# Designs tried in a protein design chat: VH-VL binders against q9vpl3. Part 229

Target 1, 224 residues: q9vpl3
Amino acid sequence: RGKINIQRPKAPHYERARVVAVTQPKYPELPKAKSCFKTRAERTQQQQENPYNEIIAREVRNWLDHSRLVAFFHLSSITADDIFRVRVQLHKQNLHLKSYGSKIIEQAVKNTRYEAIVPLFHSNHCIVFSPDPEKTAALLRIVRRVPQMVLLGGIVEETMLSRNQLVAYAQMPGLHAVQAQLVQTLSQAPGHLIQQLQAHQNSFVQVLDVHAKNQMNEETPKST

## First folded at step 8 (VH-VL)

Design ca67 (framework fv_imvotamab_arm2)
Fold by OpenDDE, second read of step 9:
Structure ca67 (fold): chain C 224 residues (1-224), chain A 120 residues (1-120), chain B 112 residues (1-112)
Amino acid sequence: as target 1 above (224 residues)
Amino acid sequence: EVQLVQSGAEVKKPGESLKISCKGSGYSFTSYWIGWVRQMPGKGLEWMGIIYPGDSYTRYSPSFQGQVTISADKSITTAYLQWSSLKASDTAMYYCARLDYGDYFGFDYWGQGTLVTVSS
Amino acid sequence: DIVMTQTPLSSPVTLGQPASISCRSSQSLVHSYGNTYLSWLQQRPGQPPRLLIYRISNRFSGVPDRFSGSGAGTDFTLKISRVEAEDVGVYYCMQATQFPYTFGGGTKVEIK
């Protein structure tokens, strides 16, 4: 007697299947317990109808326009209290943590240079704004201690950066230091170029001299 | 040196409004939180709320929510605690304190306190 | 809200002798980030509170080494190794792990 696989019951004979299908009591679909969580659609609809959405969108735009550092984070099961604590830490560094709905973000950035950020806002997200791009390192330091905040990317000095690029940016010497280095490098470049140009000229002159000497040696009649 | 200087003692009647002040000096006022703490006569300390003067972000203890208003004027590095209508039960010493969340997660510097007496 | 319970309410101490104050929280003060935000404050008579200890065991600037904090989870202790006359006052524990932040009821240290 073949072990009745309880996990994969053999499909009943066609006739039996028909009888079972007809005799199965059609239980009224239990009202889908309105998941306490408003569906994304319901949230979206409520956001659309909110007269404050425009105001909030404006706020978002203002933050974007006045920020030199913007970082985008995914939030994973973070409590309100934890968010508050992180917010406090960030505020100390003049970093401003904000959370907005995806639709609000879409509205805020529509037809703007920031439109590319829209795909980042598919779930629970927060944004950190700062007028100081030098605070990137501080931001990352703080967020590193918050596993519920996952860095997605950011905008620094009007440049969109990936997560990795943002991390790299934070490790770079300050803008002034980099600029100084650049200036130093650029200031050295002409000297090198001149040296290289002179080297080639000198080499050419040497070759010509050798050639001239060889020609002179060939023209000197061996006074027998 | 970090200092918080509070306004002088107040004697008020029930129903009157009051606004007391806390002026910070010796540090970046906009970079640190200011909290208010109540101490009723002969009693312990009660946390009331906090404000970030940089953008005036404020949070209250549930017990004080709607009972008081905390505000700040960063231009003069001053925080405020105000009542719209005082009660006799509001009689207490009120302290402002700098709250550092980054380093200490505590009140590291305190004002001298403002005594508020509400009597009929 | 987290309830902070201090014991004893009053601690009469002889000068030069040690003192110990206990603070118990109604729930763990370990934050989700792994830190425990328990502080101890001293309030001398007629003065505002002063921060003594932060994050369980760290002395604040200017605090004498005779003050020490210890504990974990829900049980915390402030110790004064040798009580001095200037140590008279009320001591409070405070938690900042969960909002709203709460204080203990205070312990009055007095000289016998």
Scores: ipSAE 0.017, ipTM 0.553, lowest interface PAE 4.7, mean pLDDT 84
Fold by ESMFold2-Fast, scan of step 8:
Structure ca67 (fold): chain C 224 residues (1-224), chain A 120 residues (1-120), chain B 112 residues (1-112)
Amino acid sequence: as target 1 above (224 residues)
Amino acid sequence: EVQLVQSGAEVKKPGESLKISCKGSGYSFTSYWIGWVRQMPGKGLEWMGIIYPGDSYTRYSPSFQGQVTISADKSITTAYLQWSSLKASDTAMYYCARLDYGDYFGFDYWGQGTLVTVSS
Amino acid sequence: DIVMTQTPLSSPVTLGQPASISCRSSQSLVHSYGNTYLSWLQQRPGQPPRLLIYRISNRFSGVPDRFSGSGAGTDFTLKISRVEAEDVGVYYCMQATQFPYTFGGGTKVEIK
């Protein structure tokens, strides 16, 4: 049991970040009004004047529209050689690692059901896209060995899932029908009833845990 | 394997129309941009324009705006570069290249080129 | 338009010796996203261009480790640590920070 598991990165990484943030001295940062700061109005004006954001947003929208699996990650400093090795491993599994600025993502998802993902991209981030949702387990296995990548959440079959819900989805056996039933259960009450009636004992516990977490994050398990 | 295959060499007279092609394979055609680059004989590279096949959005270099039309047909994963009326000054090698802003932010894979010769 | 100036125009190099190519932009290539979108392309005689390096210093897939890129702002360098016969060709820098995208004039590397 000394082996790394999929659950470890989320809790340990967040605890470490909290400790570092609390203990890290901020003395060199002088709170000067105009030094390196831009007011909200100045940032809005610059955002409106940047044509690149809307141009590149086409890519993000297309990847979202044509990927059945989308996973969001926080990305810490990583060398070009290290990220290249990760991209090669991901590509072998038909997983495509992409990096876009937060402003581009905001433009891409504005006025869509996925607008809620914007807060996930406060700092360095990357996204993995795939047409194959069965590759979620392979994705998590690969990134488990990459401490610079921290799973934030994702989208499976057009349904937004938390980090824990994605982990639960990945732990289901490699049966497409079983995985599809889990997604339906997370998104709709009828799906929950179906899953409850057919669930293997191990799967039933996972579905209930995921459903409870979904209820905590959303007013209902149904997306509007 | 990502591959861009361009149409064969063309020999035309001034005033004639022409449409050359660039067929993409081995990747999601609508997820990547296609750019066109001109290389005059013995000269360097000139960016002409780009197209996003997913929605057919185009952006042209000012030097080529109104001189050429870039289009794409996603059903056959093919991009096109078209002239309504060729000039002798259009004699050049024309390359198509794939562009992505989420990975390399530059042209990563290139077609073999289409030589266009315009002479009387 | 951002003007990209390459020096030298041609670089005759003895086999196994290093080669260095400079690229200077008329404006900073630092994008508002914090990245610098400068690439280096290689064109061997009779072949299409090939991506060597992206975002200043990152080698593209299959590119030998003898190629390296460096620089910041407006001044960029491509280095070949030990020139091989297959490295003969024309090298171009390219910026994608601003429309229209522009290329350097090219530097011809040849064996003396």
Scores: ipSAE 0.648, ipTM 0.818, lowest interface PAE 1.5, mean pLDDT 80

Design ca68 (framework fv_imvotamab_arm2)
Fold by OpenDDE, second read of step 9:
Structure ca68 (fold): chain C 224 residues (1-224), chain A 120 residues (1-120), chain B 112 residues (1-112)
Amino acid sequence: as target 1 above (224 residues)
Amino acid sequence: EVQLVQSGAEVKKPGESLKISCKGSGYSFTSYWIGWVRQMPGKGLEWMGIIYPGDSYTRYSPSFQGQVTISADKSITTAYLQWSSLKASDTAMYYCARLDYGDYFGFDYWGQGTLVTVSS
Amino acid sequence: DIVMTQTPLSSPVTLGQPASISCRSSQSLVHSYGNTYLSWLQQRPGQPPRLLIYQISNRFSGVPDRFSGSGAGTDFTLKISRVEAEDVGVYYCMQATQFPYTFGGGTKVEIK
């Protein structure tokens, strides 16, 4: 069993590294004092933004903002027809498959809470959006049949999830079921607490009673 | 029961605009695709395009791309096929059909058809 | 586009006798997912088309058992074991494996 070098952890597999990089909460770097001087590069980048890209970026942002489920996929050698079929299947489940350029994604998520997803878009990719997080299981079921679509991760209820976490989430009982379970658990808690509290009290009373009885027995003079 | 009811027959002149309708009932209209199929007199079936009424996502056959517009109004569970300028060659029976990609990958329910006649 | 070729164009059949219609595709209809999206439709005179068979061999709801579909790859067959008077009409094969979806030219089944 190779000694896990705690000091130099082997770089996680590229995919894992990417997920970890994305899931690491980028604490907003304290706004470095925006030096008032937009570098020439920033000005040139702003000028080259194709109005079309801006429109698309807006669309992407809208999808992100209105989606409770977002899943990111890498596409490997998938045909247009295959994509279409998958799209149709997903669409029936109110899952919306979209593909955008990396630059568009970057523009769309710049200075937003979604900025962490940018590293996921280095190659051919697609995004699935849904307003319903309960469709995660359906999504995974559909995608399992499409080997060309590799799940990278996702966002569920504003929480970034790794691939594994997303799979785990899909296996969880629905929110209502979980809530019901929680309510049941919480409803049982007071009863247990009361029982425990009563148990301690009863035990204490018993101890006191025994003590009192012992004292009474000691005080009863053996009338010889 | 799943039903698709199409609008009545149309007689038009070349150059006129036309919009025909297909109303779905008996199922979740927004959950199934609607396709349009053309059948010219005495000819076979031609796939024109499809629409998902839930969000109005539409795809056309290359042969019909730019020639017609497919739309839907989910509020009244109706799909539409429209021409901006009819041609004599548009004379045909037009069918709407429900397309289920999940189960059948085919048109499982059909409208009764709308006959469109374009003559000078 | 995938071209669907049906044969024969016309199939005169005696009542109670079997009928067979062939549909050939210009390329394999096997989808990358492993399914074959070939359907058969029946259009009776003056009526809209009706789905008979989906995915080569599956009968749609309400379709009599005298209808059967078979085939693989590029060659498909619709069989009617015993033709009835109500079976008169034009039959179409349809592929939905590749966009755009395409129909065969149709086979007219008639009673002799």
Scores: ipSAE 0.018, ipTM 0.506, lowest interface PAE 7.4, mean pLDDT 84
Fold by ESMFold2-Fast, scan of step 8:
Structure ca68 (fold): chain C 224 residues (1-224), chain A 120 residues (1-120), chain B 112 residues (1-112)
Amino acid sequence: as target 1 above (224 residues)
Amino acid sequence: EVQLVQSGAEVKKPGESLKISCKGSGYSFTSYWIGWVRQMPGKGLEWMGIIYPGDSYTRYSPSFQGQVTISADKSITTAYLQWSSLKASDTAMYYCARLDYGDYFGFDYWGQGTLVTVSS
Amino acid sequence: DIVMTQTPLSSPVTLGQPASISCRSSQSLVHSYGNTYLSWLQQRPGQPPRLLIYQISNRFSGVPDRFSGSGAGTDFTLKISRVEAEDVGVYYCMQATQFPYTFGGGTKVEIK
């Protein structure tokens, strides 16, 4: 009975303990061997823990970690032949079109500086990856002729960019633009980068809103 | 051009060890999975397992768990399938194939195959 | 394990005639993501398998348009509209919806 920690104060006042207790999550615990029913919370947890999500998330993280250009697109209905032609054109420019489920993307970017992108993937989407950021201009040139693919934004040299910022980047001179982007990336501390991601989330939401309004205003009538 | 090149045919006795290879070229080796598929003489295809060369994560078919080891060396863009002790029932054609989940969600390019014959 | 059953075991066809191959799974191949991960592979004599069709109906690069896939849930079909000499071989369906990945038993397409 002479613990060394007895010489040190512990959360002595009940008001501090009360605040901590109120903010702590409470989880009911059920013995697995005896339970023949799952609670709603356990069922929701089971739905979140899909083995495929974590396995495929490795692939998504690798693309994000090793791509200096990542572009996010909304994808409207497109034929297999049309997407195939786009994929061939993109591949010639070292641009890789990938499609992943929203839950996989969420799992992949969870606890990373890119988790702000998750809201972009609630509808049909695809992502283009490249190790070469100078291919941004080629990417935009190719997708300009594909009305089913609508640019939402992207990541260049680990920096989140809105659609307009990515378009502007594509128009910059090659070497100087790359060096300027590298300096921009290197000057950002993790805390400041996270804060900037919150701002980019708002920009991406705005792009989606503008796209939705433009779709409503510019919808061509179907064949009579 | 995407290509998977496998090592040459092997003739072994039961109890011997063996390691066969699959070399990838024409693509980013660490961005795609490599799977191994067995085809016994005159029979169909059996999935053995997959590896992600980017982090060496492996997943095996239950029928092959503990029977084989799958590995990869990203510095030479090569995946491996290994047996510690061969059995006559291991006689088969072994294929490696590239797999991704972001495009085809399946095997797109296949190696030419490595014939393994195990007999006394 | 999901069991994949192919019919027929053998399909003798006359050149220029259509061929149809059926694949049935013991369980639905619809993943919780809403996608169906069913592929068709072609294996010509003495050659490795090659991808023909992925996710039910999408033709892989270089695959002629005479090949088409259809189906949903547990029942899937591969059709060759006009069989050519180079189409001789064994065709396999494959599911990637659930581990372990499983293949159909194969259907041999040969000239009658």
Scores: ipSAE 0.634, ipTM 0.834, lowest interface PAE 1.7, mean pLDDT 80

Design ca69 (framework fv_imvotamab_arm2)
Fold by OpenDDE, second read of step 9:
Structure ca69 (fold): chain C 224 residues (1-224), chain A 120 residues (1-120), chain B 112 residues (1-112)
Amino acid sequence: as target 1 above (224 residues)
Amino acid sequence: EVQLVQSGAEVKKPGESLKISCKGSGYSFTSYWIGWVRQMPGKGLEWMGIIYPGDSYTRYSPSFQGQVTISADKSITTAYLQWSSLKASDTAMYYCARLDYGDYFGFDYWGQGTLVTVSS
Amino acid sequence: DIVMTQTPLSSPVTLGQPASISCRSSQSLVHSYGNTYLSWLQQRPGQPPRLLIYKVSNRFSGVPDRFSGSGAGTDFTLKISRVEAEDVGVYYCMQATQFPYTFGGGTKVEIK
């Protein structure tokens, strides 16, 4: 599994994009409440025309654009008080817990690089935003104590991560440490490469020399 | 050292507006909540509300909802409590306190209090 | 709202003797996360409140060991093993388990 390029996350591989597209749960059309004669198009249009929704959608987009860490959670039977408490804990770590309607999220991310997150918002959910990706570990520590919050996945440094990947990321050394390690590794690589290349060359020369010596020995007439 | 310093005593008339302040120092102001507590003369403590200065997120006690406004200016590490129209019943000592939810779930540091007297 | 009831209202104590203050909540203060968010505060005359105990039994920084908190569920107790002159004041319990957070009515500790 290719090392997550933390600095320049590559667009998900075409195959992954396909899988995400195919795994989009086809939710059965909610039974058209008999009373809502408005076509899906009319409803969508009306929702788009709601100034309030636009404002909120803008807010969501703003959070997404300014966050280096975004985590998505499913909420299962959590009380308002519990949410508040979690919110307080998260705020202490400069983690911002927000909850938005699915339609608002859809509107916010439509035609953006975040469009792939839409399928995550089919149920009661919340989003945690942070400008600091190093807070991933803190986030997970806090939410671990909240069984009603189920981690679905997240975005770190513009890279979409699964739940497992996010957990793995949290266990990684800090970005600077990783970068330092990378630099160290890269700085050592040329030396090793040169040594390896030289080793092969030296070996080749040795083999050639042995061959030449053997040939010379064969050509030297045994002066009886 | 963590300190909360409140504005001085106020004497006001009914109907007047008032804004009192609480300045935090010695800690990351945006990382901790500030709460306001009312203490009427000779009475107990009443929780009024809290604010997170980092983004000005605020919650009020139902008893104080709509009666006061809590705000903060993180640039000067100051929290505020304000009334649009004071009543005689608002006469009290008002305390600001740092509220920590992570460790203590309580008010760990307190201001010296601001006495507000509202009389005709 | 959770109602916090403190008893007694007044506690006259002889210097060097122990004091005990009770706080009862109208409902359990055990939070869904398993913690009990009960705190005790001391308010000396003419001073702001001071945190003494948090989460039922933990002493806050700088609080003397003569102060101890105990209890569970709905019943909590603050004990002072040996009352000193500086301990005169009003003591409050506070719950932060449920919003809105609420204080007890206070217990006045006085020297006989």
Scores: ipSAE 0.016, ipTM 0.505, lowest interface PAE 8.4, mean pLDDT 84
Fold by ESMFold2-Fast, scan of step 8:
Structure ca69 (fold): chain C 224 residues (1-224), chain A 120 residues (1-120), chain B 112 residues (1-112)
Amino acid sequence: as target 1 above (224 residues)
Amino acid sequence: EVQLVQSGAEVKKPGESLKISCKGSGYSFTSYWIGWVRQMPGKGLEWMGIIYPGDSYTRYSPSFQGQVTISADKSITTAYLQWSSLKASDTAMYYCARLDYGDYFGFDYWGQGTLVTVSS
Amino acid sequence: DIVMTQTPLSSPVTLGQPASISCRSSQSLVHSYGNTYLSWLQQRPGQPPRLLIYKVSNRFSGVPDRFSGSGAGTDFTLKISRVEAEDVGVYYCMQATQFPYTFGGGTKVEIK
């Protein structure tokens, strides 16, 4: 439902509105959002050109289906040695750091309730998976020491949480009933949560853009 | 620790069937792919195919499509490579190796290998 | 299929001296995701292959820092800064950018 770019035309008089409705040409109903989605031919061609998207999407779906904690991060430039040390610390807590391309994630979550996370992955990213939602506090403690990893939000017990909600969840006592109640309460306002996730993503992308431009200006100066 | 343990050496005649195994331990078996790689005596490495144990999806190298079958049994964390009818040209060392696209995008841990000898 | 060509076929080297192995692909290994999926494997006599380097230049766990990978597009190099006795073996490059996955022919590193 797009907005009209110009002022809405004055509604016709009832008699004219009725005549216009009767004389309007009928057309076959097309699938909704067909113009916003790739056509079947385009999807088939892309699958033939890049079979990895669907093949690797199996891993993402498996992790999502078997993890009660999923945390999304933007990832600034980091050395392989540094990320390896983080991965080792996370693994000790049954937390699994994975990196997947944006198109793979899109393919994995398309037509699922998790589709709203796709905008989070338009820049460098990584995801932490765990079967244990109680490990959220340990996760945040570990990543606090890694400035290159910036928390965007997550999924706990199949419920999407913003950064602030995930931080609040991590600070709660280890009482299952209390944590379950919080997650259940948050799930009653999904529209607001999606907006919060989008706002955090947009804000962080803007910060990264400014930071990247500042670093480019500092590290790649050209003498004219 | 992550381990892939393969079945013992096999000596077969042409035309016989064979199924060799690769047992994974120390990691979530269904979260990683298993690939099979052939190495003929004194030769290099050849990729045969991969399987995702979580849903048993397989992808084969064109040169091995129809020549072998790759399968997995997640209840006993074991992947298999099988031939319906062996040929002398199947004589080789066969390796299984773990693959995860979210980590290294390559084979990280390898089994010790299964030597298959096919002779009349 | 992407063809992977390694040079040299064999590299006799004196202990403590550097060794360099080249790998050339018939097509660019840059994937549409922005990554280059080239790995280096080491196979010691009688042993299975071992991952050394992934994504061109990243060392795998437990791999000594004397091993380094570099390159872009179609030309890649594995360097051993100071060859040790334990480095004897055959080294393979491997691409995972396209199916089917393909390996180089191997380079045998031996002590002279």
Scores: ipSAE 0.612, ipTM 0.793, lowest interface PAE 1.6, mean pLDDT 81

Design ca7 (framework fv_imvotamab_arm2)
Fold by ESMFold2-Fast, scan of step 8:
Structure ca7 (fold): chain C 224 residues (1-224), chain A 120 residues (1-120), chain B 112 residues (1-112)
Amino acid sequence: as target 1 above (224 residues)
Amino acid sequence: EVQLVQSGAEVKKPGESLKISCKGSGYSFTNYWIGWVRQMPGKGLEWMGIIYPGDSYTRYSPSFQGQVTISADKSITTAYLQWSSLKASDTAMYYCARLDYGDYFGFDYWGQGTLVTVSS
Amino acid sequence: DIVMTQTPLSSPVTLGQPASISCRSSQSLVHSYGNTYLSWLQQRPGQPPRLLIYKISNRFSGVPDRFSGSGAGTDFTLKISRVEAEDVGVYYCMQATQFPYTFGGGTKVEIK
């Protein structure tokens, strides 16, 4: 290629080409009607997305209603292979890893005793559910080997627990765990738990920031 | 293990009613959605609708709204797809599939399918 | 409705060679939640569909490493790095970004 002056120009004279360009549509025909307001289709799509949050919130409410163990985590970037291995290990212990958007969680817990947990989900997160609270020790053992998952706290037998309380619960034998749960039920106020969880979240953010800064300093070969 | 087991093949005449089933096992039935998918002979997949067994909430594809009824009985962990009056155009393989929005946001486990043949 | 379009493979695949399957949506599949709800399903002859990939690039449990997904917005690809005999079948892309959920027309993978 490069035959710029070999081809005979087959375009009309400039003036004729200019007139043709003015009289013929250069772009596809515009829609018959245009509106500055939302069309019926746009309103229908918006309405479909509104009930979407509520329909998915059914799952969250059902998991909360049928789980005696709920653990909240921050989740950093993780490969498909890594999350697969974690899910397999968790599933063997009847532990179910779920991820829901913040608005869905808010809708699910709105007007419930657990509404205070919503601030935990303003960043990347996931939740582990189980019908068996004795699996807390197995959960923490598995997650200890997954640096992308950082424990924030949880709910055991409908009682909100800080990270430290959940770790302590996991280390107790069954007989003493029942006693500890009674104490936690009688003495732990939801407001104090949220304050503790927010402090832990700030610590995690600092760890993530250090990791990000270290990543920025690393020289990686460019592909492409 | 998670399993969805569907009812056996059906041969019907136009105008007859039919109800096919999908039984879930190996998981908490009320924590997951069940969807129904049609595959006409030699054609691709088309979504019909979903149900949440925990409260029997349903959502249908516009193409199937009013043509079929989806229901579930959580006491026997079974979902159903029902026609009041079959047409020859209903001849197809029908699949049930489990759906959740917290894990995969898609259909993860599928039944073996129920072949429905509607002819004179 | 979002229309999902899949292109046919140009020819049957030789065992051990790679295969790429393309899927295009009529609208962006990015949900308002920030995620893209694009899945890939495999259907072997006479069998029900099987989930391979979810949220563009995440492999489902039990799916071999030779399967990978990629893409963004409206254009998505499923790649099989080394096709094996058991990979014969029809592959479907599916979107769950909005109702109604829709599937691509399918791409048949055959062995030469």
Scores: ipSAE 0.550, ipTM 0.777, lowest interface PAE 2.0, mean pLDDT 80

